# Designs tried in a protein design chat: VHH binders against Carboxypeptidase Z (CPZ). Part 15

Target 1, 134 residues: Carboxypeptidase Z (CPZ), of Homo sapiens (Human) (q66k79r27to160)
Amino acid sequence: NPAGECHRPPAADSATCVDLQLRTCSDAAYNHTTFPNLLQHRSWEVVEASSEYILLSVLHQLLEGQCNPDLRLLGCAVLAPRCEGGWVRRPCRHICEGLREVCQPAFDAIDMAWPYFLDCHRYFTREDEGCYDP
Key: E = the ipSAE of ESMFold2; O = the ipSAE of OpenDDE; V2 = 0.75 times the mean of E and O plus 0.25 times the DockQ between their complexes.

## First folded at step 15 (VHH)

Design h2 (from g5 with Y100W; framework vhh_7nfr_2; at its last look DockQ between E and O 0.75; V2 from the best seeds 0.00; counts 0 for: pae E 6.1 > 2)
Fold by OpenDDE, look of step 15:
Structure h2 (fold): chain B 134 residues (1-134), chain A 121 residues (1-121)
Amino acid sequence: as target 1 above (134 residues)
Amino acid sequence: QVQLQESGGGLVQPGGSLRLSCAASGFTFDSYAMSWVRQAPGEGREWVSSISGSGGRTWYADSVKGRFTIARDNVKNTLYLLMDSLKSDDTAVYYCAKPWSPGYWMPFDYWGQGTQVTVSS
């Protein structure tokens, strides 16, 4: 795989890529996303108005800085999925699972369950499916 | 069905105080962590504060820490927000919000209609 080229992984979906314009995800490793996102939001207005985005934006306050920025970037991969070469890229499931394991004590400490939109099984893909590390 | 109704908003001068209320019905109120969220004109929604089901734990946005106090009366199924030392930047529509499931405080699945808070000289 030549450097800088994005190839279609088996689980990738064809999509029109747009510039990433989400404040909470400005430090993401990629610059392009697509609509609808993995939660079926179809515009920036919808994303920014969503309670998922609100949670993502205050996660660092809720967890007192624990598990950040990794957990935030994980959320960005769902709310503003990576798009390259006309394909949607999905984040790796094992990364999600690893973070969940490491961050579970922080969530337990505030009596909060793992966010549903970070469901590792639902929104993340296996390595053999061409996932990336967010 | 779930219902949330905010009240107590109004016009106040900088440095003033307000107390917001949210009457809740249609769900087991004490099983849910409740929250206040606000939206200023031209801005996105901003989380303000949350309180656990029992009321024993509270969380605040940095922008309101030390000035706002969230409370609840589980007998009356009512959520409160005491706002002191109000600033012009606190001008917004304030909503009470319910999380989608016990064990969460976000994301929210129900919002009230909101109550307007205006802080101006």
Scores: ipSAE 0.400, ipTM 0.736, lowest interface PAE 1.2, mean pLDDT 91
Fold by ESMFold2, look of step 15:
Structure h2 (fold): chain B 134 residues (1-134), chain A 121 residues (1-121)
Amino acid sequence: as target 1 above (134 residues)
Amino acid sequence: QVQLQESGGGLVQPGGSLRLSCAASGFTFDSYAMSWVRQAPGEGREWVSSISGSGGRTWYADSVKGRFTIARDNVKNTLYLLMDSLKSDDTAVYYCAKPWSPGYWMPFDYWGQGTQVTVSS
């Protein structure tokens, strides 16, 4: 067998895609998601009752208009990850890291720590593993 | 054991006022920012207001600014929400909420049992 570099397809999990049904995420660039989400929520009722979703729904008000919609859409990629053609796509880590750098002063101004569910290393994947820009 | 107990809800006409209380125990109350969150029937939970551990900073959702006042009494370990100029849209169960750790004031890890506020005529 001659040596050769095989290219893996983009990182994806096999999944059943369902319609995205979160008002806070209605302007996402995709229409389908899956359960469980990246936080292991298994239903819309659980997501809508979660602290994570509550925070996303009010970020614009808390940050006085800063970083919207980019931070909200970043969080949507965790709570309602993109699902296409029976596969889950993970959001890109470098987008998370870039937004954290730009937006950290707005969080500092209100004495709020960066949200734990936007951990750039835990929920976001590298470009060489296949990712999308939320 | 963290305990949060809300009270002071009731039925009121539009334009009326209510004062909600939340008795807190099982944690160092004055080290934590505290929040009020509400949930109308068939809807998700909506953040209403937050106050810093010392009480020196307050935040309000746009829907309640100028009508609601959050306060705390760190001697009595009690959180308050004074609601004025109530509207039918304010009808909900109101929850007192505690953040994960002393260094944060959102997201929450504990809620109270809730108190019902109904604004109708």
Scores: ipSAE 0.076, ipTM 0.481, lowest interface PAE 6.1, mean pLDDT 83
ESMFold2 (binder alone), look of step 15: mean pLDDT 85; pTM 0.857

Design h3 (framework vhh_4orz_3; at its last look DockQ between E and O 0.81; V2 from the best seeds 0.00; counts 0 for: pae E 5.7 > 2)
Fold by ESMFold2, look of step 15:
Structure h3 (fold): chain B 134 residues (1-134), chain A 120 residues (1-120)
Amino acid sequence: as target 1 above (134 residues)
Amino acid sequence: EVQLVESGGGLVQAGGSLRLFCAASGFTFDSYAMAWLRQAPGKRREWVASISSGGRTWYADSVKDRFTISRDNAKNTVSLQMNSLKPEDTAIYFCAKPYSRGYWMPFDYWGQGTQVTVSS
């Protein structure tokens, strides 16, 4: 009997969910995302041309398979954030922080800094704010 | 300002070789990793090869064992030796610089590109 309820909050908090169309992210646990994404990209054309997406698509090769797929899926949560029922869900900060700690040796081995677009405090939110584990 | 200028492109027969060059200026070149990207008509830009500041190299699977990236820190140049070229290698090739010396990727700048055309 709760069927049919509209889940569109005030315009500032709502989102239009669209199909996820990034092949790098095709194994994500969700099928819908929204624009703008967490980096303020407004279309798939902008995302696919971005340096962030290019890096994400090759990270597993650069790290010789280490941290895959968890790190790739973490990046997918920034470039194609989960959208369901008209609402954007932000990825969890503690997942980002845990992966950074575990993956740091792999980044050190190739003299690569943690990517700026995976900043755990800027793009990832706390559990008490309704985040999800990517 | 950062400037990356690619050269060495041209027309080559399948199975042939070509060497691309990238002249870099406006930043501390020897502290940065560098990369080559390419874009074929109607396709998205894709990563080809990267070289760390210390000279370690990585390659996309499609070019591994055929292409060699190298750098000359004294001349601020990155080169891409392309051997056993295939028609599928036809693209505009770009030299790319990462955002900062601690960030290998993503890239914040790339040049205008040089056209490579491989005839069958």
Scores: ipSAE 0.121, ipTM 0.535, lowest interface PAE 5.7, mean pLDDT 81
Fold by OpenDDE, look of step 15:
Structure h3 (fold): chain B 134 residues (1-134), chain A 120 residues (1-120)
Amino acid sequence: as target 1 above (134 residues)
Amino acid sequence: EVQLVESGGGLVQAGGSLRLFCAASGFTFDSYAMAWLRQAPGKRREWVASISSGGRTWYADSVKDRFTISRDNAKNTVSLQMNSLKPEDTAIYFCAKPYSRGYWMPFDYWGQGTQVTVSS
């Protein structure tokens, strides 16, 4: 296989990997991402101007530190998805579902619903599809 | 069509006060939270404050205890009282509507904004 191309896992898409350059996600466990992200943003400028990024940046304040950094890292997995070996990797659905369950009281306390861009079914993949724990 | 029209901006000295207003139309106002955002020159847009349909409020740390967000559901308006203003509060201020009921963020609509300038 050419450099950077491996066997495609079921939950991965072929992509060109770029260096991760997102302040709010600087502590992510990976260093490379790709465009478009899982929300179809096609540049850092678009990502940083997005309402989703604004939410992610203030999540710690809104939840008074609860569920962080895990919840923020879930957001990072969507806004700046992991890219390895020429493939986009998706975060595990069961991790998303677990965090949603644990963090639901914190959201309820501030009359906020689970963010749409953290839809576990839409943006996360099953364990048997080669997902990773963000 | 959703419309948000901001007003009340201007030039003020440090330590001064301003009150911003937003007139909303084109959606069920009393079913949505409302928010204020701001964008300083050369900086990214940032969240300032939010108010639920029921009147619960949240503030960014940078404006907490200085700014007060309020709303009038009968008039479809949201206001931002800004006290103890600082030069770093200089920005265009935007009234914003959240994406849907039950979400504080993200926002899908905001107005043209009103300029706030705080001099030293």
Scores: ipSAE 0.446, ipTM 0.764, lowest interface PAE 1.1, mean pLDDT 91
ESMFold2 (binder alone), look of step 15: mean pLDDT 87; pTM 0.885

Design h5 (from g2 with G53S; framework vhh_7nfr_2; at its last look DockQ between E and O 0.86; V2 from the best seeds 0.00; counts 0 for: pae E 2.2 > 2)
Fold by ESMFold2, look of step 15:
Structure h5 (fold): chain B 134 residues (1-134), chain A 121 residues (1-121)
Amino acid sequence: as target 1 above (134 residues)
Amino acid sequence: QVQLQESGGGLVQPGGSLRLSCAASGFTFDSYYMSWVRQAPGEGREWVSSISSSGGRTWYADSVKGRFTIARDNVKNTLYLLMDSLKSDDTAVYYCAKPYSRGYWMPFDYWGQGTQVTVSS
């Protein structure tokens, strides 16, 4: 690279955007995603057989309408991350943290831990790093 | 070492009944919540029902409430799904599933090979 400029390798951050094809996520504000997703799933077959997707598909019913659709769409942003122009965008951490605080009691009431795939620090990033609200 | 083997599927008429069984081994069955999940042709897997380790709490998907009953026998290490008033929409492969953690019923880490249920006229 030229002296005096620190570049991230483009290939490490690039992605091929594909159509979002999950029925549970059909109302997402974006239409394109990528593989592997943030959980390293590499195909729709793997996603649709996963515990993560199974949970996401029934959250509205299990929580009796609480946190719907915001929590479901947050999970969609992990399983089918937003892909724009060859780049993956991560959802905002503060949205995750706010939902966890409000929704945690509903999970406790049904003997369900806060979903491991919604770890606000592992899969979500800060607003000043270019995150979006799902 | 964890093994889950489903049985009891078959062909039934609409309105009919079936009892599915899942024989469990290789883990302390009575310490874990257990679940049934199904998969229709061309679809992803759909959660059906879950039961607490003691059997004292149960959960059902809206699509099966009032028609299906989950049960367990902790002496025989067997999970059951009693299916009444079967509809064509219930046609699927049914799997029993074991969760990662002893205190929670999801997410799942082990599945059986499944048993086919077909509801047709």
Scores: ipSAE 0.442, ipTM 0.713, lowest interface PAE 2.2, mean pLDDT 85
Fold by OpenDDE, look of step 15:
Structure h5 (fold): chain B 134 residues (1-134), chain A 121 residues (1-121)
Amino acid sequence: as target 1 above (134 residues)
Amino acid sequence: QVQLQESGGGLVQPGGSLRLSCAASGFTFDSYYMSWVRQAPGEGREWVSSISSSGGRTWYADSVKGRFTIARDNVKNTLYLLMDSLKSDDTAVYYCAKPYSRGYWMPFDYWGQGTQVTVSS
C-alpha cells in the first residue's frame, strides 16, 4: 500500500461517515459512524427506538456496574460502528469473546440472554483482518 | 401472529395514578417474560419494568422504583403496570414488549402500538 493513500482496511467496508450522535456511546474512542449500522438501522430515530439501544442504556443498572464500560462500548461498536476515511471499522472478535465469557454469569443472574447483536462471530472480526479494540 | 395491545393511558395530574393493561395474543403468554418500555418525545426508548413468566420475579428502572408495580394475569393473557405518584417526567408513550426467547426478558422482538400517558398540572 502506497504511503499517504487512503485504502480499504482488511476489516472495513466502504461507507459514508457521519458524526456520532448517540448519548449512550458518547465516550466512544471515535467521533464518526455510518448508516446503515451493522444491524441495518438507517437513522438515529430507528436506533433510539431499537431493543439494542434500550439494552445498552440499562446495562450499567442491570449488571450493577459489572462489565462496564467495556460491554457498553462493545455494543456501541455494533450499534454505531466506527467510521474513518470512508470505511467502517469492525471490532475484534477476541474482545467480544472475552467479555462474553466474563459477563455471562451476570446476564444469567438477571435472566437475560447474551444479546444477539453481540454475536461475536457475526459482527466482529479477527485481528488478522484489521479489527480494533472498542 | 403475535399481537400486543396497550390501553389505560390518559391525562393525569402530578401525584396521580394510572393502570395500564396489555392484551397479548398469538403466543404462549405464560411462557414468556414481559416488559414495559416507554418513549418520551424526542427521546430514545427507555426500559421501565419486567416480570418473569410466573410473576415471581420483577425488575424496575431506578426512575420508577417504589412508584410502579408490574403484574400479570396469565389466565387472561394480560400484562399490567400500576403507576402511582406520577411525575411530569413519566409523560411518554408506554409499550408492552415481548422478549425473543422464553426464560429471558431481553432482548425484545415485539411491542404494541403503545398508549399515551401525560402527566400535567
Scores: ipSAE 0.417, ipTM 0.720, lowest interface PAE 1.3, mean pLDDT 91
ESMFold2 (binder alone), look of step 15: mean pLDDT 86; pTM 0.867

Design h6 (from g4 with S101E; framework vhh_7nfr_2; at its last look DockQ between E and O 0.67; V2 from the best seeds 0.00; counts 0 for: pae E 3.6 > 2)
Fold by OpenDDE, look of step 15:
Structure h6 (fold): chain B 134 residues (1-134), chain A 121 residues (1-121)
Amino acid sequence: as target 1 above (134 residues)
Amino acid sequence: QVQLQESGGGLVQPGGSLRLSCAASGFTFDSYAMSWVRQAPGEGREWVSSISSSGGRTWYADSVKGRFTIARDNVKNTLYLLMDSLKSDDTAVYYCAKPYERGYWMPFDYWGQGTQVTVSS
């Protein structure tokens, strides 16, 4: 029985998976992440002290519930990426692009920039690369 | 080089008041929104308040609304945080934060070393 070698999705990187322990991402659909994350943070202490963490934790309040939880979960996919079977999974670019289009006015209204760590081109992958919907 | 130096922290009783200051240098202070963030022991960093470059707009976390007031003096390149009706949950290191870009107040790219605020009976 050829043990279906869980073929590395094309967009996945080899990684050691650890338990997800981030309060702002506790409702994520996955339970394991990895260090370094997609922003090269190497510990929970660094993550929880980061500008990215601060932003994700306040999005619900600042946007008055708009675009949440989808936008927050999108951020979680970058700040605490999904890790399965020794591989990092990447979120889908089209999801990021769709949310940016819909949510951009809400950011503009409160003089916030679209978060740099939600750069759809930089941190997200195409469907044909085996991405997932966060 | 961007420099942010916080001061004014200390030990106060519940219900007390403090005024924090942040001296800014190394950038055009009056062109940037400024913010305060804090970090309690064992917790992640939390946004507290922000003020626009001109001081015309302010934003506050729900946890501090009605108790804290953010202000700035663009002539002195100084940011302030007036804290009234302090609670034990306000105990934290408070940081002055600068945003990445002009015209926006978040996300942040620089913080100071912080000043300790302790609220205890």
Scores: ipSAE 0.734, ipTM 0.874, lowest interface PAE 0.6, mean pLDDT 92
Fold by ESMFold2, look of step 15:
Structure h6 (fold): chain B 134 residues (1-134), chain A 121 residues (1-121)
Amino acid sequence: as target 1 above (134 residues)
Amino acid sequence: QVQLQESGGGLVQPGGSLRLSCAASGFTFDSYAMSWVRQAPGEGREWVSSISSSGGRTWYADSVKGRFTIARDNVKNTLYLLMDSLKSDDTAVYYCAKPYERGYWMPFDYWGQGTQVTVSS
């Protein structure tokens, strides 16, 4: 059992915020993000060309309308993390866990595993660590 | 080393047909779902179709349903896309793509060099 998530104090999460320019994420509740993102993509152009982003853009179609927009916005929180007031915010783990529980049957129906870039423990934090609901 | 090699593209008239092939090597082809992705000039990449590792299930983008058929031959390690009723909007470079791990069909970790499909009058 490895030690828990490597916590950074909130003051150590400062970042340079830039405009969110990803069309698939244009309805997010925030307008600014930061790079590198949680997957270490260095720019919005790199994200837009990524296979992870392509999947997000078609998930609602693949799942026949289930879990949209919540699942898409969850993925946006990883690929274009919220940056506000000079601080990067991580999305809440319990939102990821709840969506995985609700959406897993839809993924099973198309023989697709839960996406690796939506790992609820790796990219999402607990409420007592100052997370937000994507 | 994983290799994916597309072929079968070309110039066709609207309403025409083409059959794309993708020769796969360097991995256990019959253990992976496979996909076709396309990129039109000046556009981003667009998912087209996917097929399960056994070939028993297929999925299509709404823009190609009823016109395109994805298939695979697990003996020849070849993925196919049969395109019928082609339209000018189908003009693109077509790539076959391998997912990074069994149990997925996206995201991808390898794709080929692509084959050009041009639909013009």
Scores: ipSAE 0.440, ipTM 0.732, lowest interface PAE 2.6, mean pLDDT 85
ESMFold2 (binder alone), look of step 15: mean pLDDT 85; pTM 0.855
ESMFold2, look of step 16: ipSAE 0.269; ipTM 0.589
ESMFold2 (binder alone), look of step 16: mean pLDDT 85; pTM 0.856
OpenDDE, look of step 16: ipSAE 0.329; ipTM 0.655

## First folded at step 16 (VHH; framework vhh_7nfr_2)

Design i1 (from h6 with G103N; at its last look DockQ between E and O 0.69; V2 from the best seeds 0.00; counts 0 for: pae E 4.2 > 2)
Fold by OpenDDE, look of step 16:
Structure i1 (fold): chain B 134 residues (1-134), chain A 121 residues (1-121)
Amino acid sequence: as target 1 above (134 residues)
Amino acid sequence: QVQLQESGGGLVQPGGSLRLSCAASGFTFDSYAMSWVRQAPGEGREWVSSISSSGGRTWYADSVKGRFTIARDNVKNTLYLLMDSLKSDDTAVYYCAKPYERNYWMPFDYWGQGTQVTVSS
């Protein structure tokens, strides 16, 4: 139970956890998130109106099922980050990098850029920092 | 300054048709793919359709495919959405959207104020 941890994990930030209420991320492996998310969105209204949310919602359709649900769940880890025991958990960088390598050609084929909010360097952490696989 | 102004929304009966327009200014319109997105009450925003900068390529959400047609006039800096066979589920505010970069049609960095479309008997 992360609530009993005396020390802040390197890949975690102090946060108030709330119930995850995002339809496109309903199959996430966790049930609590926090505001602001990793993109500094501060409410569900802002999240659901965001370009990032739109992208996640159409990925399966546009990529014809390729790279999903892993890519969508990767996005969920950023848009509605995992929150446990008062700490935000960050997804693993190597997972992001692996998916980008495999899925980049599919994005190129449909003239879509790799999503900026899936920048593996900006929003994802190393394994030694206590990251999780989304 | 980038400006997008939507128009053409209104009240229509199921099975009816509407034509939306988006007047664009403040950027090189013919260098960007353009898109329509919509948001129903209590729902997140939904992608509807996109068109390449030249108009040579189009994309549609499954929910509107075969009913909606996206078009553009690069001389007039105007984006269009022809909506046929409208359904109650098409009720939403419709937004014109510009992408961040040239040569890509997603993600979007700018939205208009939107135009209300209501489909009701």
Scores: ipSAE 0.557, ipTM 0.808, lowest interface PAE 0.9, mean pLDDT 91
Fold by ESMFold2, look of step 16:
Structure i1 (fold): chain B 134 residues (1-134), chain A 121 residues (1-121)
Amino acid sequence: as target 1 above (134 residues)
Amino acid sequence: QVQLQESGGGLVQPGGSLRLSCAASGFTFDSYAMSWVRQAPGEGREWVSSISSSGGRTWYADSVKGRFTIARDNVKNTLYLLMDSLKSDDTAVYYCAKPYERNYWMPFDYWGQGTQVTVSS
């Protein structure tokens, strides 16, 4: 349910949508993304070699099944943001904040801080700015 | 500047053992959790094991549980990986990895040049 303004698209908001090709994100609700992603990675090879993707791919194991798949899909929205109709949409901040609250005990149990690339204010936007739920 | 230098790799028979070492400098080693990551030819990087800053907690990938032991010496600033019951699919370059901040043990911001482990019949 994006509520974004459909007036004249700015050139900076335009994107070339490509197929989503990450195994860890194959169950995302969308099939297209763009580069650079929200972490400025420019190719699948860079994403798959990144420590961010390595963590995301094993997070279920580290948290003993807690927060899966919602936390994994949240990370997918950062590494492979939704692209549709030539536009990139940012994932919703309230989803990030809600998962952080629910998942914090699991992270505390393994003495791990909330991942820096899931910063709810840096990579996630408010619903009145046209976000989506990953 | 952060420096991580792995050693101890080599050629070993299946069922054999190796001990990898990682000499660390340029940061306060005993304040950081540390990890081993490996990469086989043509594959992505695979997390292997992590150890807390004090050494009091350890974590292992399912593929190595019961066979590998991570350890650290905070006096010598050295990380170790003791590998037992080695299999051919353990063949990879093994990297020592430093986490981004003191309160993590993943994701990583530095890793070394790696040491080759080859398990062949």
Scores: ipSAE 0.250, ipTM 0.593, lowest interface PAE 4.2, mean pLDDT 84
ESMFold2 (binder alone), look of step 16: mean pLDDT 85; pTM 0.858

Design i2 (from h6 with Y104F; at its last look DockQ between E and O 0.62; V2 from the best seeds 0.00; counts 0 for: pae E 5.7 > 2)
Fold by OpenDDE, look of step 16:
Structure i2 (fold): chain B 134 residues (1-134), chain A 121 residues (1-121)
Amino acid sequence: as target 1 above (134 residues)
Amino acid sequence: QVQLQESGGGLVQPGGSLRLSCAASGFTFDSYAMSWVRQAPGEGREWVSSISSSGGRTWYADSVKGRFTIARDNVKNTLYLLMDSLKSDDTAVYYCAKPYERGFWMPFDYWGQGTQVTVSS
């Protein structure tokens, strides 16, 4: 693919890509993200002050390592979505649904709700729409 | 309208102690878990501690465990954070936070204006 001209995946949105600069997501498999993110945050300052960011950052501690890093990376796909060739890539819905099924008891045990920003139906796409595994 | 007002911050030396308070109004305080979060300069906001609606359960970040104590007075609609053995790394703006839903302590939907805590020699 020529530089800057990539085929638009079915579930992709046009975007200006920027360098990923989020500590909690430093181990993500991609290096570029975009603003606004999938939650309509428009800057790193807003992201780092958000309820979503706080929740994401405590998951490892609160779940005693269970479901991580997969759950954290799932959150990263929403807070700092993958951006390639001027397009936003969306994570796969089945990955989200699988993690929710496995991790739900751990959330219940600590009186925490499944994060709204990890709504599998709202922020994740089907396999046939060109999703990726975070 | 939900209102959260933090107080009790200030300048303290390492090893010192502070007591933060949060006055809550505009919602049924005793029906919600409450939390403290903080944000240091140039850092993201981080969770500090949470307490269940009845006060029967508490949670602490590893960074403050054994030093901080969260408490509440449901008659006064007030949340507290007792901070002992303060360190320079505890320097931050401290916020009182309310969760989205009853029965859960995260995620949060409302924050106060915050109170500054500075730990310096």
Scores: ipSAE 0.724, ipTM 0.871, lowest interface PAE 0.6, mean pLDDT 92
Fold by ESMFold2, look of step 16:
Structure i2 (fold): chain B 134 residues (1-134), chain A 121 residues (1-121)
Amino acid sequence: as target 1 above (134 residues)
Amino acid sequence: QVQLQESGGGLVQPGGSLRLSCAASGFTFDSYAMSWVRQAPGEGREWVSSISSSGGRTWYADSVKGRFTIARDNVKNTLYLLMDSLKSDDTAVYYCAKPYERGFWMPFDYWGQGTQVTVSS
């Protein structure tokens, strides 16, 4: 499949891109996101009060530094998805799957299930659909 | 009908100690990991500590490690936070929190009303 992203015709936009303003995600490789996010949160206030965002903010402490920052940035791609040129880009499924495999021992060590909002098949898409590596 | 009621907060001087309690009802307490979360005025929520359902494993935020001790009594359905060597930065409302499912201790689906801890000098 061709490496690339799907684009709509120039006469239509699929998203309004706004500045990324989440402190926990400040080191993301992109500066713009959109609302609603992939969890359907519609404002910064809703995201910042969410249990999902709280988890991302402390995940490195829970896992004793394992999987940081890759796992945190994976979660950022769900809560603050990349928005570019009026289009929302979804993060790559194979990156999610690879991190799940590598990080599973760290989650097992603290008796914690893989976070539901990092479901690799629900929130992440394949390379032939124009995904990016968070 | 899940109920979580925190108590034991108050005014304490720096270096002092305090014991927080959280009375739990309306669910099978000993099947769930439990957590303490705090919130200072104008700040976001900060995870403080968690304890496994049996009490056999505990976790602490770096900011409180070595000073706070989480414990539980599964006969009395009560969660505790023993706070020693308190600092001004520990001033916050402290909440006990219940996770959504037994196999998880985050994210949380229930919090108590909170109890105020104020460390003044």
Scores: ipSAE 0.126, ipTM 0.484, lowest interface PAE 5.7, mean pLDDT 82
ESMFold2 (binder alone), look of step 16: mean pLDDT 84; pTM 0.847

